# VHH binders against Global nitrogen regulator NrpRI (nrpRI): the designs that were tried, part 23

Target 1, 323 residues: Global nitrogen regulator NrpRI (nrpRI), of Methanosarcina mazei (q8pxy1)
Amino acid sequence: MMDPQIERKLIEIMRVIHESDKPIGARAIADELNNRGYDIGERAVRYHLRILDERGFTRKHGYAGRTLTDLGENEMNDALIGDRFGFVISRIEEMAFRTTYNPETDKGDVVVNISYFDKDDFETVIELISYTAHAGYMISPRVRIFEEDSLEMSLPPGKIGIATVCSVTFDGLLLKAGIPVEPAYGGILQIENKKPARFLDLISYSGTSIDPIKIFMNRTPTSVLEVLEKGEGKILANMRQINSSAYEMTGKILKKAEKVGLAGCITLGEIDEYLLGAPVETGKFGAAVVGGINGICALEETGIEIETNPISTMLDYQTMKEI
Key: E = the ipSAE of ESMFold2; O = the ipSAE of OpenDDE; V2 = 0.75 times the mean of E and O plus 0.25 times the DockQ between their complexes.

## First folded at step 13 (VHH)

Design x03 (from w05 with G54S Y56K R98Q K103T; framework vhh_lunsekimig_d3; at its last look DockQ between E and O 0.31; V2 from the best seeds 0.00; counts 0 for: pae E 8.6 > 2)
Fold by ESMFold2, look of step 13:
Structure x03 (fold): chain B 323 residues (1-323), chain A 118 residues (1-118)
Amino acid sequence: as target 1 above (323 residues)
Amino acid sequence: EVQLVESGGGVVQPGGSLRLSCAASGFTFSWYRLYWYRQAAGIERELIASITSSGKTNYVDSVKGRFTISRDNSENTMYLQMNSLRAEDTGLYYCATQFGYSTPLDYWGQGTLVTVSS
């Protein structure tokens, strides 16, 4: 439900919850919103609270009401600095535009995710990221390590940062060749016999203020370690739509990227066909891309504390080394 | 095939010590969290200790300070050093692990019996 009026009400409800010093119920929220000039009843507030619960933005405390989760706090803060309808799409478009990497010269900037972990976990992080990437479940085996005194970022004491290539780099390569890419879905992808089988769950990028991948990381568990051990399990992936007029050129660009190890485990669909169970509009074809975040998911499954900022920044690919 | 085999159980007096081992095979041992559970007669298995792939440990309050979990990734073996044993520690001790993110745990050993009696 991408109705802008529903989204705005969700944000206002989260503001009231945020401003409360204790769990707050639907009646109290409705009263406060009416005091602010919003025409909303208690039943409508309960409806919107269910949506917030489903998205992982609120936590129930029995009959005392609700508080915001960390995810809800982040979403509310982003919304308070302006209307963020379509923010994820706009961020993807910005980062794709800023991509300058050229597979023929191996020069230029790629989009990266940044993750942080305890320095004592370094050996495990390196092992799992390397294995996941070389198994084809990340975009690239190249990473950049940031140590605690890095000039490029401030790290908490005892933490190390790692940059992994983001799938938006693929969008950027295509855009540089004049091919617009529509981010369609983030999802849970089933792997069978080491290969993509079907999407099990999907969230549209359209109309969401938060990345579907973040939502899945908080709601639905992956089993990347199982995939690495058995060739069976669930990973995170996303799906793009591309106009059929670019079908042949997209294939050529992917062949070039594959030669330098950049394309990851990308599955191209046929024109006008569903791809791995995900719908694709007539006149288009899909591209399913396993994300650079799957190595991080494997690490979370080991019990390592790791925090990730997806779609974080640009890095010169030449400063990134194969792990 | 994934295998977990416990050993080192036996009969010991109150206040004594015992060291359990869990030998693992059929999977990449160094990647996974490992657990010790115990089961007294007639009740459900109780988690008592866990250890992450990097060696970070957690204990239930009743064993904290008396039991030490450890692992040797080069030998594919997890250990439980049990000191200051009490009669209430009597039970069948299991090692366990899990592939992936979901609960409940996927793999269990057959258990090793620990009896604390005078």
Scores: ipSAE 0.015, ipTM 0.450, lowest interface PAE 8.6, mean pLDDT 81
Fold by OpenDDE, look of step 13:
Structure x03 (fold): chain B 323 residues (1-323), chain A 118 residues (1-118)
Amino acid sequence: as target 1 above (323 residues)
Amino acid sequence: EVQLVESGGGVVQPGGSLRLSCAASGFTFSWYRLYWYRQAAGIERELIASITSSGKTNYVDSVKGRFTISRDNSENTMYLQMNSLRAEDTGLYYCATQFGYSTPLDYWGQGTLVTVSS
């Protein structure tokens, strides 16, 4: 039996290939996998592609790359039925567990996204991130900047890193309070007149092996700049489901979080009711949270090239500074 | 509606100077990177200079030391100061911008003609 980790990588490679509209090369696959949190190089991908070829799951199209065969698609689907439901959620759960920040004491670690951009864009990045955060479309206005000489993070030459607070931080805060939180959906949220209107599209966390937010970042353009400029447009947002028994306590915790700048919660839904057009299970209520990377989306919309690793690591929240 | 309007082109002798302007409207000017392109007769359009939202500049080698790109965010205007002009600088000059780094340039001006001749 092949190493489960290898099998997982193979499935993820197949997924990337399947999602491509055209043959896709090893480098592009590697890039996509890295974007999905897999630390894998092109060479390793090539190795795995050979395995897939041998298994008859992929077809090589010369230099254009590979596509899935019917056999590959079937295998992928079979594998995904078992594996799809757990990886992203597991990552979220892990990071939630690792969250130690206490709003009352203002001590502890929060979950962050890491993004990299050209140093020449630094001023614009700071300005737009600040603007987006203060407009209420990020989790926190606190960020951490990493320069080339940073001992904590290796950066490519000429690049600067920025850490933004991830929405999973809320999961962590609630979990530490003894409240189970279920990741329900990631989606595109319509903003009208500076208010949340409705989800335009939703992907269930239980139905995908990829972070829905990342899927939308790649497939569906946001219009965060339009929201900032005109009060209308599309942003990324998440939805959590929480047992109705924790309604009051959840509200209290969120209020405490807001006092320390963690203000990314859009709204709580009513028990047993749809929230912003998203379904909620019986006995639960919804919590809508802005996507932590909306600021990054805004930057991308300006034409700034930026690479992002969502749900990347933990940082001491006190080391993060408001901008 | 996004609009870019170039001006300042004309006929100049070799060694002369011109200053081009690009007036922008319909978007938050200060958030976006801007570009100057030029197209000589029978030649493909080429990038010659760029300026970031923060004012960082980049030039192709052929214009380095002679051309200066700048922007005034308060006036929503980008400039190209061209000094020591040469015959090879003759062409139609375009300003451009884009929204989204993964897409080609989305918006172009109509261009302004620069002719360097004795």
Scores: ipSAE 0.059, ipTM 0.550, lowest interface PAE 3.4, mean pLDDT 88
ESMFold2 (binder alone), look of step 13: mean pLDDT 84; pTM 0.838

Design x04 (from w05, 27 letters changed; framework vhh_7b18_3; at its last look DockQ between E and O 0.04; V2 from the best seeds 0.00; counts 0 for: pae E 11.6 > 2, placed apart)
Fold by OpenDDE, look of step 13:
Structure x04 (fold): chain B 323 residues (1-323), chain A 118 residues (1-118)
Amino acid sequence: as target 1 above (323 residues)
Amino acid sequence: QVQLVETGGGLVQPGGSLRLSCAASGFTFSWYRMGWARQVPGKGLEWVSYITSGGRTNYQDSVKGRFTISRDNAKSTVYLQMNSLKPEDTAVYYCATRFGYSTPLDYWGQGTQVTVSS
């Protein structure tokens, strides 16, 4: 089996090719990938394209570049089904729909991220995740730990899994209340004096096939540790847009969620107004939510190697324990 | 409740060997680094050896080549094989573990006496 990282690159290359209206060359592909947070050169792309050609996934159109074959399309789709970042909006919608947790009854499933790390880092992971969560930069202080012998999850040898609550859980809660929620932006949020100041950078969900949060994780380092230590730095955050008609109800639902530990909503914006520097459509208001993986970002900042699958699966929130 | 119970200590002559065992309970053993510390009368507690959850071993310089730490996760037990014992190794040996990264030593047992004397 080819290096998972290589496979990932191949999938992303195929995605770029698929999204192109015409044959696309290696240079253009490389540029697009870099825009998506992948550090890859044209030469490397050419190398990977050869692999794709050999596999029959791409068709070469001379100097015009490449397109996907039917086989390539199928492979991409299959991979993307497995790729939790493919069709990010669709994934968000799916997981929101699958959310069943009710804060009033304290029953149901929430959306979680799954991360894997070396067992030797367990103490550090737990401590730092706990600290980050209690500082208010995660969605919930509840996590679920998966050991190697877990029946629910297959882990590599020597690894531990941790599930953290994903921000999509809020989308789910609101949706279940009959409130449509639109993913608007993922971005880097500046924290000053332990308060949200402004978005420094934003990527629209509609402008990318990749989760903006993942893009930023690869392109722009966070400084969650600085936020934790000094009250100043950069964290990941999301922004949702909600119809103004649901303003009061949204607030009520979020308050209920907070009582059960589902926090992370930074603030609601005013109707028709920018929120933390992010634009909002007319007739809507913004909701800014911390990135659920900020704890993981903090860990990565320490040098710990962690693999993360955002928006991974659903878990019963009652099985998750506060740390 | 976290419990660490040491066994295997005793009196030995210089050059002799002992094997210490520590039975652990009350926590997920395989998640945590396990180790041994010792305390000489009148001195502070010092780390002797530890083994990470992943099986990596570390030793104090004074015991390198003589002591071997191992663990059995199935039995929730950590071992310290002590060979070529010296009078300087005389101490109370404690099984120890850490649950927090910033905490020096979170848990240790009651200790077992090791005496090396002619």
Scores: ipSAE 0.022, ipTM 0.384, lowest interface PAE 4.7, mean pLDDT 88
Fold by ESMFold2, look of step 13:
Structure x04 (fold): chain B 323 residues (1-323), chain A 118 residues (1-118)
Amino acid sequence: as target 1 above (323 residues)
Amino acid sequence: QVQLVETGGGLVQPGGSLRLSCAASGFTFSWYRMGWARQVPGKGLEWVSYITSGGRTNYQDSVKGRFTISRDNAKSTVYLQMNSLKPEDTAVYYCATRFGYSTPLDYWGQGTQVTVSS
């Protein structure tokens, strides 16, 4: 099995090549990766480019550098979806334990994803996040905006940050009520006639390592803008399993969460039944929840440059405002 | 349902200027990137310029500094200001967009002829 750190570097290199309007060389790739916080040198980039060439993902243009092949573009798009999922099992469990939000008092901390973008894109970002959230494809319409003078986050000049609620917040609410939640799958969910139809791709959270190439062998991209405009398309969603003994209590807790705007639960399954084509173990039921970054997916579909740190931190929900 | 209508083409002398307009309908204009492509007779389409929903612009090298793309989201219109025109800019110019990042669709207008000749 390939070293997971090597696979991550391959994906990040492909991302830089994908974003370039022209062939790009190893020095320029290394510089851009260092600007993004990766500590990698030109020699290491050349090593990884050789692997990408061998796999057919890149095309050489002599001295000018490399571009992605059609195969490489498809694989990079699948890898970008994987980065949005950015889950480590222990981090999911940690953030669920740290959730203190109480829907009855509207007090406490929720789990958030943090994205940042150029200030010039502000109005489009706000419009699409708001639309996506109010259409029911995000966890909450409450967000928090961070500007250059933020005490919680250091931003480069000209950047704005936005926090959006992460689906792990539901796991935390249930855990605080004594209901253990097993994250089962993340995936791509087909929407037909504005309704959930079936999971198209599934990534098991129970794996012990991340293998981006293996994860993306048959992944299909999202089309959140098509869902928003036509009621047809593909969104990010995830599925968890819960012991059948908690069925009624889970329903009550999720209904209370909806009243305060935490409305990203798509559906609860029946006991012992597959949910939207995803397997569910005997003695359990599934809960399907939208991906907390579906608004970010929509923004990327418009061509906006936006970077996301999923499952980033905890924020006091009272400091987040409906957009 | 999607409709892109180009106007503003015509005959112009070398060194002259021309402004192309493209009126769009049938989709939420402010959400999508817009662009211009051109086809010189006997050649394939080449991308000229694009502007993202957030206003970032990009130009092919041969037009950079001479052409300016802009958009007016309130009027659902994209523009191409073409200055210092050269005979090699002679082409049919198409307004275009792509829908969906991961499964892009190319939608093209009818095109407008730009002829740069003495």
Scores: ipSAE 0.000, ipTM 0.365, lowest interface PAE 11.6, mean pLDDT 79
ESMFold2 (binder alone), look of step 13: mean pLDDT 82; pTM 0.833

Design x05 (from w05 with Y56K; framework vhh_lunsekimig_d3; at its last look DockQ between E and O 0.37; V2 from the best seeds 0.00; counts 0 for: pae E 9.1 > 2)
Fold by OpenDDE, look of step 13:
Structure x05 (fold): chain B 323 residues (1-323), chain A 118 residues (1-118)
Amino acid sequence: as target 1 above (323 residues)
Amino acid sequence: EVQLVESGGGVVQPGGSLRLSCAASGFTFSWYRLYWYRQAAGIERELIASITSGGKTNYVDSVKGRFTISRDNSENTMYLQMNSLRAEDTGLYYCATRFGYSKPLDYWGQGTLVTVSS
């Protein structure tokens, strides 16, 4: 059995090819994959395309590129049925399960994103992250800074690491309370007059093998800085669906979380109603949550080079400091 | 609207000094890295100095030890102190900033002319 990672890349390549209305070349495929959060070069894509060709999943059309064969389409569909829904959601579920933080006792672990940036940008990072968090567009104003000499994390030379709280922390908190939470969508949320207006774009967690947030980070530019400066712009946000039976309890838990700085929940929807333009299943209500990496997005918008690993690891929330 | 306005250019003798200014508006000045570029006649525009939001500076070798880039975030102004000027320093000097990393948008001023001649 091929390395699961390789197989995933192959499936994603096939997906890109399938979505194209014409034969598509390796470069274009690479570009699209990068837009979808895959760090892959043209050469690597060509390598994988050869594998797909050998398997009979793709047909080469000279310099025009490749299309899927019927066999490829079937394989893609089969793979997607099995893999599409499972990996990102599984990761979320895993991390939610691993969440142990209790807002009442102020003890336990939360889910964090890890980002790396040049030490020369430290002042800007702290300032802008603080500003973004206090403006309400992050999950928590608490962060953890990792220096080059940190024993807990290996950093490249000249780099600093920062951990920000991930939205999956809410899934964890609710789960620990016995409330099942379904990841529904990641999307771009329009802010107008400093208020959430509507989702402009949505990707279903069940429809992709890649974290929607990661897709949007690469595909659609946010304008978090505009939101911060003018109260108008685009941020990343998530939608969760929760059974209507847990409406009251969910609200209580979120209120408790807010008291300890976990205030990333934008709003709860009404039962059986659309939330900010996003559909909600019958018998459920929506919970809109800001993207935990909006602060990082803001930094990127300043031109700062930053690498981010979303849903990276668990940290003791007490070790994270408000900035 | 983002605006960058350079000033302070002029004619100076070799060995002389000039101080350029760049007045910025239309964005949160303190959040962004700033740049000085110059363009000599018939030559492509070149980056000569940069300063981070925190004040860390970088220079090209040709201006190291002679030029000093600085910023005043309270005044939304960037400076370039040019000492020991040489004929080869003659050119149009531009202030610049960049928004975005993956798809950057560059903003430039109109430039200020520096002429070093005997």
Scores: ipSAE 0.098, ipTM 0.585, lowest interface PAE 2.5, mean pLDDT 89
Fold by ESMFold2, look of step 13:
Structure x05 (fold): chain B 323 residues (1-323), chain A 118 residues (1-118)
Amino acid sequence: as target 1 above (323 residues)
Amino acid sequence: EVQLVESGGGVVQPGGSLRLSCAASGFTFSWYRLYWYRQAAGIERELIASITSGGKTNYVDSVKGRFTISRDNSENTMYLQMNSLRAEDTGLYYCATRFGYSKPLDYWGQGTLVTVSS
């Protein structure tokens, strides 16, 4: 018998192999999965590749790596609807469950994204993240910096790491108060005259549709630097749905979080209404939250090389300092 | 009203040196990557050097070791030190920047002329 989490990893590995134009090795597979926010090492990928080989889903091409067999292609295609975005949703739900931060005591763990950059870029990184956070386009101005000699965090050579608070922390706060949160969309939000206008591009977390027409939206690039300079442009934001019965309590919890510097909630929608152009199901309301990596988006717009592992891990919020 | 203004061009003998400046206004200079381009007569503009907001430099092979790009964020000015000039370096030199990851280069200076002639 097979652990459901092992089956999920097998499907994700097959997807990466499927998307490759050429045979791909375990190291490259692990790197790509980490770029997508999954925490998996090369050795674990090799373990799962042996299972795929035994099932006849992959074919080995010596040191060039593996491709999918016809059987593997069919199995991956048949399985995708059930978990195409389900792996990301499961990660969000896991991290929300692991959130222990309590705004009233200022104790506990928050969800963070981890980004890596060359030490020579330190001053610019700190300036832009600080400015973006204090302008209200990140979840919190608190960060944690990891240098090469960090015993707590493994860093690539010559890099500095920075942890920024992830929006899933809000999902965790609500969950701890007994409020289930449904991740609905990640998207691009238009800012006009320094104010939220509407979502321009949305990616649904659900494979289930009441409306069969459109599940996927085209991506548009961010322009966070324009927002910071001119009050016009595009930021990352996400939207979740919450049962209408929790409307008042959700507002109270988010106000408490705002008082301790977790102030990335853009707005709560009205019950049964679209929020900033994003669909909301009947009996629910939406909550729009800025993306926790908007400062990283600003840095990428400057041409700085920076790598991010979103929804990376938990950190004790008291070890994070305002920047 | 983003503006980029080049200066420092002129006539110089082969083997000589010039220092170009690009004065910038209308944006937060320290945040943006900057570029030097050149255009010889009858040829499309060529990227020759770039410098990131963090100060990392990149050069095309034909100018490596002879040209040095730099920036002074407190003066909103980028520089190009040009040494060991050759006749092939003759052309109109432009500074440029862009906003946003996917946008084309949005802003250009008017150019400053460099003529390398015996």
Scores: ipSAE 0.009, ipTM 0.431, lowest interface PAE 9.1, mean pLDDT 80
ESMFold2 (binder alone), look of step 13: mean pLDDT 84; pTM 0.838

## First folded at step 14 (VHH)

Design y01 (from x01 with S102Y Y107H; framework vhh_lunsekimig_d3; at its last look DockQ between E and O 0.38; V2 from the best seeds 0.00; counts 0 for: pae E 12.2 > 2)
Fold by OpenDDE, look of step 14:
Structure y01 (fold): chain B 323 residues (1-323), chain A 118 residues (1-118)
Amino acid sequence: as target 1 above (323 residues)
Amino acid sequence: EVQLVESGGGVVQPGGSLRLSCAASGFTFSWYRLYWYRQAAGIERELIASITSGGRTKYVDSVKGRFTISRDNSENTMYLQMNSLRAEDTGLYYCATRFGYYTPLDHWGQGTLVTVSS
């Protein structure tokens, strides 16, 4: 599921689908792949097609088979133009490096997501974001609001922008402390009784040119509101892998971050142990972090139209205000 | 369980007024947009009014100036004040809400009948 080799197979499947002049079935795909030197059976192809469906890369046409969606074509093209599988990771690494915020001095920049919505929804947005954040399902309760007349950001007419702290901020904090952090997975996390239970689905960062979080936002519905109301549901979360040598230091940094409102870390895993059902490499431990955009997901679940640019830019954390 | 219960329907003469109510339960009322629909005999159900959590309202042209949608978040109740009623306003009126922008409306009431006749 999370094997880079599997991800490559997915791309090849997509290629076969793309090259077809009509919807193509699993058997035909398997045959074509075998002709291309891939040893894969129909059953395996069906399994992978389900994954592609879930990611929104393919559409089913009943017994006729599948075609690529626009999203799928884009993913395929990005993957085929070069080794684009690491593109998202590169972006994360870039933004992590740019992170300068120090929780001890309360100075510096954090990574933010930018979302914009209709100004008529402002009251609801603020209320629900505040509620979601204080419930612990965002990275920080601090946000920055951008009005139409903002010089810092160009917004469509009638829209308001909101910056929320991105989970990559944690990567940045750890990196600044000299701790390498590996983005491993984005996924859907099941919450039960207000506690993390398990990942229901995972996408490897190394296996896609599209941010896994973005994929899930678009194709897999969350139920953040259900979590907020009932303590049960589905949220977006990330999984990081960190070398075991940095276990204690990581904990210390996270504690410092929490003191300044950066409390998006769900839990640390044990060394060499699965975390919430996600695999962890030998010599490493997992860190589960809430998706910074869970508040946005909650808004979408209310029916509010909102556009989001994840991992958008850097902002001075001091200019962000708690709501 | 999400519940929407409409009330206030009845028979009224042309030019008359009615006030419909929708009592909601089973969800955080103040978070969600609410809708009034109506369905005349032999006609597809149509959206006639909506109200955001913050109280912003929209109307279809046929009811503008005559109908007013409102909500009381403290009572978990939405209202539709209908004035200057016409024969063409006759139908079953539904209260509805949606959970998700890209999803169809998820929850409907049973409806309340409005009959405008001389």
Scores: ipSAE 0.024, ipTM 0.479, lowest interface PAE 4.1, mean pLDDT 88
Fold by ESMFold2, look of step 14:
Structure y01 (fold): chain B 323 residues (1-323), chain A 118 residues (1-118)
Amino acid sequence: as target 1 above (323 residues)
Amino acid sequence: EVQLVESGGGVVQPGGSLRLSCAASGFTFSWYRLYWYRQAAGIERELIASITSGGRTKYVDSVKGRFTISRDNSENTMYLQMNSLRAEDTGLYYCATRFGYYTPLDHWGQGTLVTVSS
């Protein structure tokens, strides 16, 4: 079976080419994909462009770059029919499928986000991520630190990398138990007296090509530091909906995950009820899950420069340590 | 209750030096970026320096090379070392902070007066 990640990158590259009003080169494609939250370098883009050329989907225009052929437009159109109302959802589903972590054995891979920061900020980064995670506003208190001597990834000079668990790991746990999860909304969640109160702003995952969480990071401020200090404020969160037939099993699985430190599901709704003001379809219930990057939001609130590659990769959870 | 208290102001001759302190209480000092502002008579407060929780500093051009901001997280205190003082440095010096990066600066000290007079 073809590597799903390669096919996904081919489609994403074709989208960028399609949306360009001019032939576009590999560097510009890589820059745009990184702006959209994909972790891909110029060399990797060139590799995928060679595949697209061989398949007849792209046409090279010398040093100006590439455009799509008629065949490429048709292939992209067929692929995007399934993604027109759920491109981010398709990425979430892929990573959920790749999740192999088993809370009963504490073995397997989880989905992580990877963030990069200046080594001079290390102590503050560790302190705030630890506080945020142990306060229950991240998916897990386990992290993985990558320093300049890391064998697992290339780091920009003077940077340290940190992997934090992504909320999609919950979707993967449920999927492995036969429970499909439907991402519904990303949003800003009000916290009052250390408890979830209501969603203040929501963006539906339906029909969006941009992760709602990334939109909120750029446009609507959080106050995670105030939540940590006073128990009042605004955090990133998302809401899933799940078929009511899985209500009891979902509760059991999430309770089991909570016992091993995966505490990011902060509210499970009632069947057929709105959850914290977010709509839930008839025959379903909602689950509100904190954004896995709330510790990064807290860091940005301090003025630290930090860059995040969302839904970056899979890591073996056993190599991640409580912070 | 959140408090910021400046000290160390005074009268100094041009070319002289002065060290200001900002003692903080009522919040987790090590989490927050801190700021020094200056207010000359008849002028709005102006930012002159900032320092992150990890010690990274920024300065406006008019004080670079003359002023040094620092902090001691174990003593909940921020400092401003002012060297080569000029008449235009005269003013009321405030420390400030905010709890969210995107919220307004809303926690201020009462200020300490620096007068550079020949």
Scores: ipSAE 0.005, ipTM 0.286, lowest interface PAE 12.2, mean pLDDT 81
ESMFold2 (binder alone), look of step 14: mean pLDDT 86; pTM 0.864

